# Miniprotein binders against Protein EXORDIUM-like 6 (EXL6), part 1

No score or structure here was measured in a lab: all are predicted.

Target 1, 305 residues: Protein EXORDIUM-like 6 (EXL6), of Arabidopsis thaliana (Mouse-ear cress) (q9m8t8)
Amino acid sequence: REPPSQIPNGTLDLSLLWYGQFTPTQKERVHDFIESLNFDAKEGLDPKVSAWWKVVESYQERFEVKDIYRQKKSNRTVAPRIKVKVVRSYVDEKMKYGKELTMGNGEKLVETAIGNMSKVVPVVLLSAQVRAHGVGFCDGTCQHNALAKIKGQKEPRRYIMVSNPEVECPGECAWPFHTADKGPRGMTYQPASGEVGADALVIQLATGLADLATNPDLTKSLFKSETTPYNDDVKKNHESSSMYIVDPATKCTRVFGSGAFPGFTGRIRVDPITGGAFNSHGINHLKFLIPSIWDPKTKSCWTPM
Below, numbering starts at 1 at the first letter of every chain, in headers, positions and changes, except where a header shows other numbers.
F, E and O are the ipSAE of ESMFold2-Fast, ESMFold2 and OpenDDE, as the mean of both directions, binder to target and target to binder. V2 is 0.75 times the mean of E and O plus 0.25 times the DockQ between their complexes.
[cut] stands for letters that were removed.
Atom coordinates printed by the task and the answers are left out, and those that the model quotes come from them; centres of patches stay.

## First folded at step 2 (miniprotein; from T1 with Y60E)

Design T0
Fold by ESMFold2-Fast, scan of step 2:
Structure T0 (fold): chain B 305 residues (1-305), chain A 93 residues (1-93)
Amino acid sequence: as target 1 above (305 residues)
Amino acid sequence: SRVTIEIRVTKDGETFEFRFEFDSPEEAKRIIEEIKRLLEELKPDEITITVEADSPEEAERIVREIYEFLKSAGFDRVTFEVRGNRITIRAEK
């Protein structure tokens, strides 16, 4: 049986490396989004970014809780929390390795983001002028989520690398704030922050964080076979019915609300004052548009609304 | 021919907006069917749909299709505002 994935110590300590020039809005949006993942105050507006993060958390080991103090027993399954925080932030405005990055240069940036820290997840954010080769950006993906072998370290390190979606392939990586590259022309919206690059960067980072948190060891995600009809008793005893699925957030890429289909976001809100599109709320009454995430329980993309 | 459809729906006091664009008959057919599915799933209290096309005749044709669907879906109160090649439909149960 493959055990459910669980984040060690319930914490994702992020080390950010900003490679190249970024606007204050881009940096603030990323920090505000990360802080919003664990913001669940009752005074906050719904739906919350943290409600989406709770779906991510649900991929971890769930403990069956039985109320031993009551004669009437009830079964409750509670997923462990994952607290996300930025523990280090480094800016390389001069772009040490230039604007054309080889895979080897990318690995060096990951090492720079790690620094001397043994328990951080490096997040490398590439400015709009940077092109990274060998990582598949603009060829089916807008963020790279992999393992790196770090010289002098025993275990390989999980990392996220995000391209700025604004310049190289905005039709793929900045939709729905830019017209689509392929397929139906579809719908477009204004970004809530006023900057396409800032809100699209949040979407790509959200995808990377969700995929990392649901599959932290980068092992094959196994789900029960869609083609094998059986009940829970059979599922407990018959592991050969598991199936391989692409990472949960990546599987729901370009889905933002209920009723989505190719080229169309599904149900979202538009701020009547700014025109900005959103489907969730975070800290300081900020509005975010975040991608859906696959829910294996319902076999569908869970949406904030 | 380019067509833009903007949808604003209200459900339990909350408002949601959608925008669709297409320029082929095949896309038009698919988008109209998806609009029908969206409205059936949301079951909104009020709907405002704005259609803008390259000509008034094209906008009217699309609006007529949407109107027939809204009537079949139980929206008894439907009004139209016509402004050249832009037509707005407002529907309530």
Scores: ipSAE 0.000, ipTM 0.133, lowest interface PAE 23.3, mean pLDDT 74

## First folded at step 7 (miniprotein)

Design L3 (from p7c with K58G G59V; at its last look DockQ between E and O 0.89; V2 from the best seeds 0.76)
Fold by ESMFold2-Fast, scan of step 7:
Formats: C-alpha cells, structure tokens, sequence
Structure L3 (fold): chain B 305 residues (1-305), chain A 86 residues (1-86)
C-alpha cells in the first residue's frame, strides 16, 4: 500500500463532464445509479446496488499481503466504506473540441472535469455522436480507466471515460439491450430505463468505478486467475504476453447473473410491466442491470442473483 | 417476496419463448452452434424451474398454475431438442 491511494478518507468525489447532447433519462439514470451505491434501505428490495458496492469495498481487505506461515493481526470487523458522490456536474453541449477526439483532446476534457479541485475523480461522459480515438472504445473495451498527468501536480490523476455506444457500437457495448455483433447469437432484453444508451452508460460507469475502487493506484494486479472468463477475446485483450492480469469487473465482462455463458446473461429479473431487465434495486424503487465482480474469496464472479 | 417471484417467473417465460424460436431456427438451419446454445439454455431452465417450484409450494395458486404451464413448455422443448440431436 506504499503508493498513494486515490480514495482519500474513504470517499470518491466524482466530477462529471457531459460532452455533447444527452437525454434527461441518460443524465438521471447515471445520477440515480451513483446515489444507489451508498443507499442501504433496511426495508428495501433485494438484491441491492449497495450490496454490489459492498463487494467492491471488500477489496480493500485483499490489498493486505497475507503471510500463510505467520499469523496476521486484524482489528477490523468490516471492510472500509467508500462513499461515492457527485461534487460537480458540467455540460458541454457545443462540444468545444468537436466530435472527433484525439488523446490530447480527451486529456483536456479530463482537466476540465478536474477544474481546480485537488481530490476529485474526473468522469468524462461522451454522447452518442462523439468518437474518441486511442482509448479502445468499440475495439475490445467499452470504458476507459487510466491515469492522467495533470499540470502543476506531482501525482497522476485517476479518471474514467465512458461513451454512449448506441450509435457507434451497440452490438459490442450495449449488449444485452442490443443484439451482439459477434457469436454466439445471444439473448437480448429491454433496458429498465426504456433507453438503450442510458442503461449502457450505467454498465460502463459501474465497470469503471469498480475497477478504479479495487485497483486505485493501477500498479498492482489484485488477482492471479485460474478460471478463464467465458469471453476469450476479452481475456486476450486484457492479458500481457507473460502474465494474465485483470481488474475485477473487467474479468466478469458480460456476466450479470449466476449460470451465465456466451450469449446468455445468467439469472436476472424482468419487470412484467416494462419488460426491463435488471439484477439489482436502487433508490426510489429503481431497477438496474449491473455487471458482476470477481470475488477473490470464492475465486469466481460474484453475481447479485 | 411474491413480487420477486413474479419477476423471476416472467424472466423464465421470456427465456422459454426465446428458446422455442431458437429451436425452430436450429431445425431449419441445422446449425450445431444453435443446438449447443439451446442445450445449455434448456439445462439452465430445467434447474431454475425446480428451484421456483420449491419456493412457491403452497404460496400462490396463480403463480403455481403459471409454473405448471412453463414446466410443460420446457418438457416439450426437451423432446424437440433430443429429436433434433438425432
């Protein structure tokens, strides 16, 4: 744990930058998902978005190097909490850098999201009409989670960048709300919000937040896996030539419930009124479909159901 | 909860409907990948229906009647798939 943490005082203060045009549903969906991460309603419906986030929080216990030959001292009864909140939300509907973003333009958007704030995590959200180059969107990944060098700061800043895939690559990055571009032929469902882009953005953000929170310094792999994800292409794109290294949410790509296999989400629920697919409940009786998380305790993808 | 079970039953119904369409397509195309997908999905459905039957013992007559309908459809899918594998 010698490197500095990106989660000071157990908080993730998010600064959102909405680049381009977004629907009210897309904006509300993202905000409602974030609020749901720390919403632990005693009388609420299960499974909960907050229960999924507790699995993410448990990874802080796993950063400890365990000596199997010597007894470790522990004074903790629970994993540390990570409170997630939006501290700033800015909209650039006119798209200052246009619709075709270079890596340099993307870095400028990250800087804009940070502003003058010392401890925020910038989240850049790109509208469906924007194309970001050099970040791998629609070519093996659906979100970008990296470190940026910030002017006047010694330490690089962790950031998340997501894009609405609805126009560019819905078959790659909006499944299971859209038919997959590659085999096998898969099952599809209606998005709980009624908008493919809104629920796809939530899945991408959830993946980015989980990977960030479980590996905040990007210097260490949390796991050596003995099991291969069902999508071998994803494994190939995320492993090195000498070692298989993967972040927890990325390792469980396209797994939403127990019993998942290529083309099938696993066990989920479908709202009989809306047709919406979900596996978790959040604030205001809202329903979300969120990705599974690799659990080092069970050495498998933890699923909400 | 009763609402939770209704949502799982509806998920089950959607899967069965998809598989009924997929098995018809597999029969027309003779695609071994479609047959393999259908087999895996049917195994999942056969396991899930047993779990839901256990959970719904004596709880809701309407839900029990719906599960019995879905169980028969799963059994019919099994018969069609076994014929197709021959």
Amino acid sequence: as target 1 above (305 residues)
Amino acid sequence: SPEELKEEIYFLEIMIKYLEELVREAEELGDPELIKFAERALEFLEKLIKELEEALKGVDPEAKEKLEELKKRIEELRKKLEELKE
Scores: ipSAE 0.616, ipTM 0.860, lowest interface PAE 1.4, mean pLDDT 79
Fold by OpenDDE base, look of step 7:
Structure L3 (fold): chain B 305 residues (1-305), chain A 86 residues (1-86)
Amino acid sequence: as target 1 above (305 residues)
Amino acid sequence: SPEELKEEIYFLEIMIKYLEELVREAEELGDPELIKFAERALEFLEKLIKELEEALKGVDPEAKEKLEELKKRIEELRKKLEELKE
């Protein structure tokens, strides 16, 4: 088969499960953020959410893609893009399994998010009403990127679970929109959306998505096509490269701009009209505060600013 | 862009205001950890303000004036912190 003229792009099809009651702003903010990942507008204000996502995509360079070498004529290593789409959205406002989640119930939520779809990435969003201690949240993290065994499926499925920390543990997971409960109180800002829960949720989602998309296991699945330009033999050698780390967004947690240190976000911007803090622009010039990502090339946290 | 500069200047102002409060608290409590934190933050601010000054290069007189004001506030904070170390 003739080598494709273009490096095949990967696609992450997300199936969203909204567990609990969410505000319209929260739902909109999540959707807007997801749409911003692949929004490469030539015109607009910098930094961009899409630039942040390009850093995530650059993790694909760890794999020797035959097609990447062919484009070397331009001395530009073009990493394949990862297109992110919401293909399903399911809402459970009644919270079928109650507000107190157990690990067992958490797995059921993942199953619900998958449904009958074999190729989707389930994303379970837990509302502020949910108590998620039982699934490991509010102990330093409010998001999980993990594997779940799904009934009837031979292979475990990777999922993202995120919680709105607004009520349960804002001091742990809603900084810098809430005072931190550990360490220095730190600077606090207004959320760009106007809702702490919405912007905090986006931070968690962004972290989870970045960690998931950079995971070697996912990369293998994303590009498993009959025309996979990836040499299987080279995959084993590069996985051992000390240069790339697992969960690069989690590693750079609480870093939002250059010069960050405990209690300080780093260099970010604040809208003088709304008072909202942000470090990136998405679709329709929406302002977002997103986490930094470990850059294996520089061995530092890459920040939008 | 002028808009971007305003957003960064406003961030700078918020941070300075926060530090002023922290320095006051540090003075009252005598907390050495707060002092160290404030010092680190000031170093960051001093770098940022220089970068912003270079970026403005006289393009916006209002912004320049604001930066001068903020620079003065930073200098005052530095002086206060030095006094607290003595």
Scores: ipSAE 0.669, ipTM 0.872, lowest interface PAE 0.7, mean pLDDT 88
Fold by ESMFold2, look of step 7:
Structure L3 (fold): chain B 305 residues (1-305), chain A 86 residues (1-86)
Amino acid sequence: as target 1 above (305 residues)
Amino acid sequence: SPEELKEEIYFLEIMIKYLEELVREAEELGDPELIKFAERALEFLEKLIKELEEALKGVDPEAKEKLEELKKRIEELRKKLEELKE
């Protein structure tokens, strides 16, 4: 079966599972971020979250990744547009499967987020009360954008899992809103929403959505980093690690602005009235800190600022 | 806009304040990794303040006065850091 030639023009339907207890601010922040992907901030407020999303939508063309992936010629010359919709929001405050995750109950959370829907991307949001080390969080990983094989289904399902890291590993997964565990002491800032967990969830969700939306095959097959059907012609002439761009937002972890280096976010802004740090504008005059996107042409992170 | 300039100037001030604390720590600990971090951060600050001065030029006198204050602090940081690198 032939894979898509580029990111589809259409709607990305999300099914959210809120596992555990979340504040109204955390829920509202995620909703407002998603809406800010679809709708522009007011004219004159730049950089925009929606402009960042357009970079994600046009990833293959903007960074000339097509020659790396050997993508087939598209009849469209304009960048695709992807509207992000929440089509289901399920809340499990009682934590049916407990607050200490294993691979087994982690799979059940993904299944619960899918429900009976065949054409959604399940997004599992874990509250601060949940211990997620058992599924790999806090060991170099702060969000999952992965493909799971679901019992009774022929095709694997793409999912995103994020965790509010305020309790378990704030120094690894909530920086720059908490001091870093490793490396130089690092500069920290206040979250624009006033809640560390809310803005950390947005960074993680933004990372997962960008990594998903830049993947040229959103509806099928896991792509291996060293073996793809598209790279065999030139594999002998290229290093295997450079032939397929996997998870370009994750590749820019902790980079939020130009000039970033370990311990330093790069160029961002801080609101002198509220103290909130941000690099982009969303709807309703909201300010967000969002991740950077790996640019394989320059071999560096494309930054909002 | 004036609001955007204030937000960038405040970011610059926060960086300067952090770097002033870091240089004091580098003196006490004698840690060459702290000195390397301070050098990278100071180079960024020196570049950013030049960009903000060019963008400002007569736009807002309060912002200009603040940038002149911050520029002096950056110059003192450069002087101190060069003494430590000896």
Scores: ipSAE 0.773, ipTM 0.916, lowest interface PAE 0.6, mean pLDDT 82
ESMFold2 (binder alone), look of step 7: mean pLDDT 84; pTM 0.807

Design a1 (from p7c with E3W Y10W)
Fold by ESMFold2-Fast, scan of step 7:
Structure a1 (fold): chain B 305 residues (1-305), chain A 86 residues (1-86)
Amino acid sequence: as target 1 above (305 residues)
Amino acid sequence: SPWELKEEIWFLEIMIKYLEELVREAEELGDPELIKFAERALEFLEKLIKELEEALKKGDPEAKEKLEELKKRIEELRKKLEELKE
C-alpha cells in the first residue's frame, strides 16, 4: 500500500560526531567496522562482516518498487548493494551542551553532524560520561534510530545515536562483555578489541545501521512503533518522547549465534591468543562480534554461525 | 580443519561451564523459566557434541579425551535438569 523502503543510489554516506572523550581504540574500532561492511576478509576467513551486511542488503527485495527506474531492473534474485562510508568525522571533546543532554540538545548534535551536507546520515556517538534524556538509553534500548526535524529543511533527516554504556548501564547495553541486569546469571566474554566500550559501541552502531538500511523511511515498519514518554515535564509541555520502533536487528536483540537464549549469545568463536569473542571477520584480520538480524525469508534471527 | 575443531571443543567447554552455572542458579531459585532456558541450551550442546564426535572419529587422541570429558559433564547436567523438572 505504501512506497517501498529503499536506500537512495545504494549508498550510505555517514557523518560521525564524537561527543565527549573517546579512546583511540574506540574510534578505530568504529571506523574499522564500517569499512568491513563492504570488504571481504581474506579467503577462508568465514564468517565475514560483509556477509552479515549482505543479509541487510537483501531487504531491498521485500518491497515492490514504483520508482521511475524500476523498469531497468531485470534480475529478481540480486539485491542492490549498499555501500557504507564515512565522509566526515568531527570531535566535540569539550561537549558544547554539557554532560546532560535533553532531546533538544540531541537534535542540535544531529544538526552539527549534518553540517552543510546534503544526503548524509548523521551518526552521533556519546562518550561514557554523557547522559542523553528522552531517547530511552539504559531504559529499554541501547541505540536510538529515528527521524529528526531539521530547521530550514522540508524533509526530516534519518539519524543514528549511540552511547558508550560502560559507565551508565553496562549490564543492559554492554552484554555479553558485562553481566546482564536481567535474566539468568549469564556467561560473559572478553571484547575482541580489549575495551568493553569499543566493542559495545560497534554492537549499537551495527544495530542502528541495520535497522536504518532495512527501513530508511520509517513509513513501513515491520513491527509496531510506540511513543514512550519518560519525563513528566515532557508530558506537561504536550511533548512526546521519540517513538520507538522494533526493526529487524532490534527484534533479534542479544542474539549473536545459533542456539541463543536469555543469558547465552548462541554459537560464537573466541580468539585463542586474546580471548576476545567474535562471530565475524573484517578488514586487516580484525574480528567482530555482530548482532543477528531478522530474516523474513526464514522467519528467524539470521546469525553468522 | 583440525584448528577449527580445537576451537569448537574450546567453545563447547565454555558453553558447558555457562550451563553448569545456569543449572545451579535454576536449582537455587527454583525458577521454571531458568529450567526452560537450561533445557534449550542442553539440547543444543547435546547436538553439537554428537557432530564433534563424528568429525573427530579418527582425530587427535588429546582432543578425543577432552571431548569424552565434556560428554560426561553434559550427561550429568541432563540428569540434574530432569530431576529439577520433576
Scores: ipSAE 0.056, ipTM 0.542, lowest interface PAE 6.1, mean pLDDT 77

Design a10 (from p7c with I14M V23I)
Fold by ESMFold2-Fast, scan of step 7:
Structure a10 (fold): chain B 305 residues (1-305), chain A 86 residues (1-86)
Amino acid sequence: as target 1 above (305 residues)
Amino acid sequence: SPEELKEEIYFLEMMIKYLEELIREAEELGDPELIKFAERALEFLEKLIKELEEALKKGDPEAKEKLEELKKRIEELRKKLEELKE
């Protein structure tokens, strides 16, 4: 394990850039999911999206020494909150760089999302018809997070890029809402929103946010291969893929509930009225299916159920 | 809550229906990978039904009746799967 990394002042201020055509449902799902990360009302339904986010927050735990009696001190671990909010949302429906994005074009979209803001995390969301080259989408990953060197700034900036996989690779990046391309095809479920792309975008964004928040500077190793159930943190063989790292949410890829195995989500719930699959609740009684995350305290993928 | 229980039971029922169809297909195709998948899924369902029965020993009679129905279907799936593994 590495020493805990702290998110500056306990906030993630997100700047969203929507590149291409998105449905209102897709945009609303992403915003509702983000708002749900910090929704912890007692009257809300369990399990909560915010309970999953508390596992992410636990990576920041500190030791607090208490000395009330001056003779005996006890160690106490405190997990700071990470408040996530959208501070900007831009739309480029006409796709100024077309549908085939080079890595350079992607960097320009990241810069556009940042604008002149300090300490904002850019999130670039690509519509279903867009192909982003050099980022590994549909070839072992369903989201991209990295560091960008920003012109005029001395420190690099963390960013997230996600794509609606519904057209390009639903079998890899929209499971379990679509038949899997790898391994047993297994049972598929209806997306809770009614749109495969909307719920797939949420899964990808959740993965990117968790990986970013648990390793914000990308330079720290959070775990050793012996602690992962998937052995995914083995050294990369190919130079072209060396730009990626395997973080806590990525280690738990395709695990959504307890008892998961290749082709099966594990324990989840299905709404008897809509048929929608979910494992968590957010604001306004909304239901979400979110990926499991590695929990270093239990040395396993944490699942809501 | 009663709603959470309905969602859990519905998920269990969907999995049982899926496995009933999968095991039928495994019989027709003789595919060992389908048999292995069915075995792992059935093990999961057998554990889940026991947990739900234990949690609901003094629960809603409607829920208990439904769990008993699903338990019997799981037991039939186990018998069919063991026959296929032979």
Scores: ipSAE 0.628, ipTM 0.861, lowest interface PAE 1.4, mean pLDDT 80

Design a11 (from p7c with M15L L34W)
Fold by ESMFold2-Fast, scan of step 7:
Structure a11 (fold): chain B 305 residues (1-305), chain A 86 residues (1-86)
Amino acid sequence: as target 1 above (305 residues)
Amino acid sequence: SPEELKEEIYFLEILIKYLEELVREAEELGDPEWIKFAERALEFLEKLIKELEEALKKGDPEAKEKLEELKKRIEELRKKLEELKE
């Protein structure tokens, strides 16, 4: 049994590598989402993106605090905080390795994102034009996080890779902003940013960050060879999922609000002016749709509403 | 807040409109899985409308009028779904 996974020094310093062409909206949306993870001002609107991030933080080691009046037991716990920020952003618009990435090309992009920084988490973002092989995109997953062997370093580095699914597999990886490929007919909604790719990238990055933060060493398997709690009305994909560790955010894939079931997001809100779908608020009154996270205390997917 | 309730009412209206379309198509296709989906969605709608009624019991007349309109549409959907299950 290993001790509970904890992020060293309570910080995630992200180094972004944008591979291919992205719109200003796509780049700004990703940056605003990351900044919103730690935005917890009282004047901010609820539910907050930061409330969702506190659930992620709760997976770390908890400290029991004794009551000042000597109660026989204490139920107070304190979870360590995780501060997330972008410390580097690199753009490769010309796509040095072309539009068809091998696993080896992906490793080189991870190395580029690190940029000789000792403790950064590299985040590789692939434009809609790019296909990455060996990572399972559009074949059972919509984001990839793994360990890479870094030349000159003895320990492997944890990284995240996400792709804009708009061209390759919108029905699998851009729902609920695009009609789903499988299952009963589902509702679609407009993205709050106005761009399917921008909000789909946020969902994938949110999933990757949550899975990384709850299992930073890729050593604990919280769920393996099981279906998601809302998968009983659709075909089970045991073949693809059984080859991967299913982490807390991945276990709650396609759940955005309370009462969700296959083809339905659950309770969310829609902006009557823009038509944009959301379940959380971030910096500058921005609205985001973020996926739920498995809560082991309640044995259910925690939702913002 | 009043703004939050307006956003929830708009979400409810969109979901009702989608379900009206789904039930119409279910009548044409007779697919039991689509009927099952519609039933689960309708149960969700019936629960949500009760929560909004409670939240808006002290609300303005315009919001109450909109909720009564949506409630009638939910009741019509319930009748159509029960007919399809037969």
Scores: ipSAE 0.664, ipTM 0.869, lowest interface PAE 1.3, mean pLDDT 79

Design a12 (from p7c with M15F L34M)
Fold by ESMFold2-Fast, scan of step 7:
Structure a12 (fold): chain B 305 residues (1-305), chain A 86 residues (1-86)
Amino acid sequence: as target 1 above (305 residues)
Amino acid sequence: SPEELKEEIYFLEIFIKYLEELVREAEELGDPEMIKFAERALEFLEKLIKELEEALKKGDPEAKEKLEELKKRIEELRKKLEELKE
């Protein structure tokens, strides 16, 4: 068994940096989603965003067990809570480094989000017009969570970077609100907020937060995938036939409800008034579509519905 | 709740309508990938409609009537899809 991964003091203090132009809806959706992780939606409105976050929290409970000969016993009846707080929110609407970001520019944005704070998780949100190079956006991934080597800091800092995919790659990173670039022809839905970018940002942030909370150091392997045996396309990866880490939310990409398959979200709900697609309820009667989380107990993607 | 029921029924209705159009296109084009997608979608719908019928045995008459309508549309889609697979 590997040593447990745990969020210090049971809190994720987020420092948000909004880079570029965002609509009020986009900013409000992100803040409302974060608040919805901490507080249950109104009684009778199920499933809840907070229930989804409890699945993420359960990963801490899973890794409390050590060797059979451990001296002390951890006695827990409920998983430790993780409170998610926005402690700082800054806007760079004019884009200090322009619309084309290098890896170095991205690192400087992470540093800006950290400021002088020792225990914050920087979250860099990029507007639809920004292109971040070297981070894998629109190339098999829709969010970037990693460790940054910060100038003047002894330890690398864990961070999340999210981009509004509406202009750059909506077919990859804004599905199911936009026709997919890959896979069979499928149905698309309206975003609950009325804005594709706003709801796509929530999905990406949810994925990044879940992956970070379940593996905060990026050095603990929760999942390993061995490269498949030789075939015509895979032989190129022969030198890297070792295992790689796949985080819980990333493992359940494009699964939103039970019965999902390529081109189909699975069971969700649609608001007959707005046309908005959702699978969870948040604060203030808000509705969200959020990604599924891998559940190691059932060896499947846990879905809200 | 009545609100949740309306959201479930609306999801079913729009997805069934989409699938009816997809099966019509599959019939016109003979696309095996469309047929395979329709098969998986129909299996999902058949399971869900039975679950909702069971939950609604004593529910709102209008909701029951709508589910009966949707069930018949699913059965008609199944018939068409089986014809296309032969």
Scores: ipSAE 0.664, ipTM 0.875, lowest interface PAE 1.3, mean pLDDT 79

Design a13 (from p7c with K17E F37W)
Fold by ESMFold2-Fast, scan of step 7:
Structure a13 (fold): chain B 305 residues (1-305), chain A 86 residues (1-86)
Amino acid sequence: as target 1 above (305 residues)
Amino acid sequence: SPEELKEEIYFLEIMIEYLEELVREAEELGDPELIKWAERALEFLEKLIKELEEALKKGDPEAKEKLEELKKRIEELRKKLEELKE
């Protein structure tokens, strides 16, 4: 009867708030990654960041069918798209609330990122020295997606919060650029940007954006699967035939390529000149390592390679 | 492309170098978890090398020579791991 929620108008207008000190590389990497989500030029290298984003966009495919029903009188053919852009970027280098953020302080940062904009998605980015309490960072998660109660608004606002983990919990949230603190330590690689924090922020933001786009109302998963995410560690006789509710953005955590297993990213590429690890390309020939996303059509973790 | 292939071959080389050090540590420490991890990594490398050999059947001679070198190193690692398992 009632279909799952959809992202309005197929656009994500992001308002970034940078809390604390960030390097130029960290800021540039985040902006370049966002711009790369919709970069699909023939002259670009494959696999593309935009190919990963197309998998995320495919979660909107069912809702686009209803929009097409309304719009068919215009004789237009459309592909499902979510256009992502940064409409505002604010910097609080001095950290108004200090380095120890309560949940209430975090909500005030979200309000600051929103400003007077009615339809923006706030993204709060915390520098390496900041500790955010009550959001689960470094205690089972590396990014935070939630709803904030905004003063003067009846409906709560969806937001994303990410933190540079390289000081607080690199073993949990900066793998594979740092040895893991759970499971096998496994292999590590150099970040493509040359900075652990910059590429870790990209991974966290990628997960946050995927979660927002595949589950915009923060309801239970938009689909059910009869199988858990499959990798080389799971044999067919261990697959379940029972129905499961799958969270698309988090089911493929620590999977970056085909053949991944605990302590190993799966198939990726390494730049012989820089040593940088990557699995995708974006604007300006930039290389990114982005996490896998669950694909309900194949019932598996989609990987760029 | 030739550049993409170089990047995948370099990834293989890095993984083999890591695995060679890991196997040496596994020998010294007798740690069964290191042996299990090494086994899974070796299985992955054995599959990937075959895939790249097929892709390179008509390709760059330099890449073929490098892949043959890496294949031999993997075969040596296989022998060492089987010895460690007893």
Scores: ipSAE 0.670, ipTM 0.880, lowest interface PAE 1.3, mean pLDDT 81

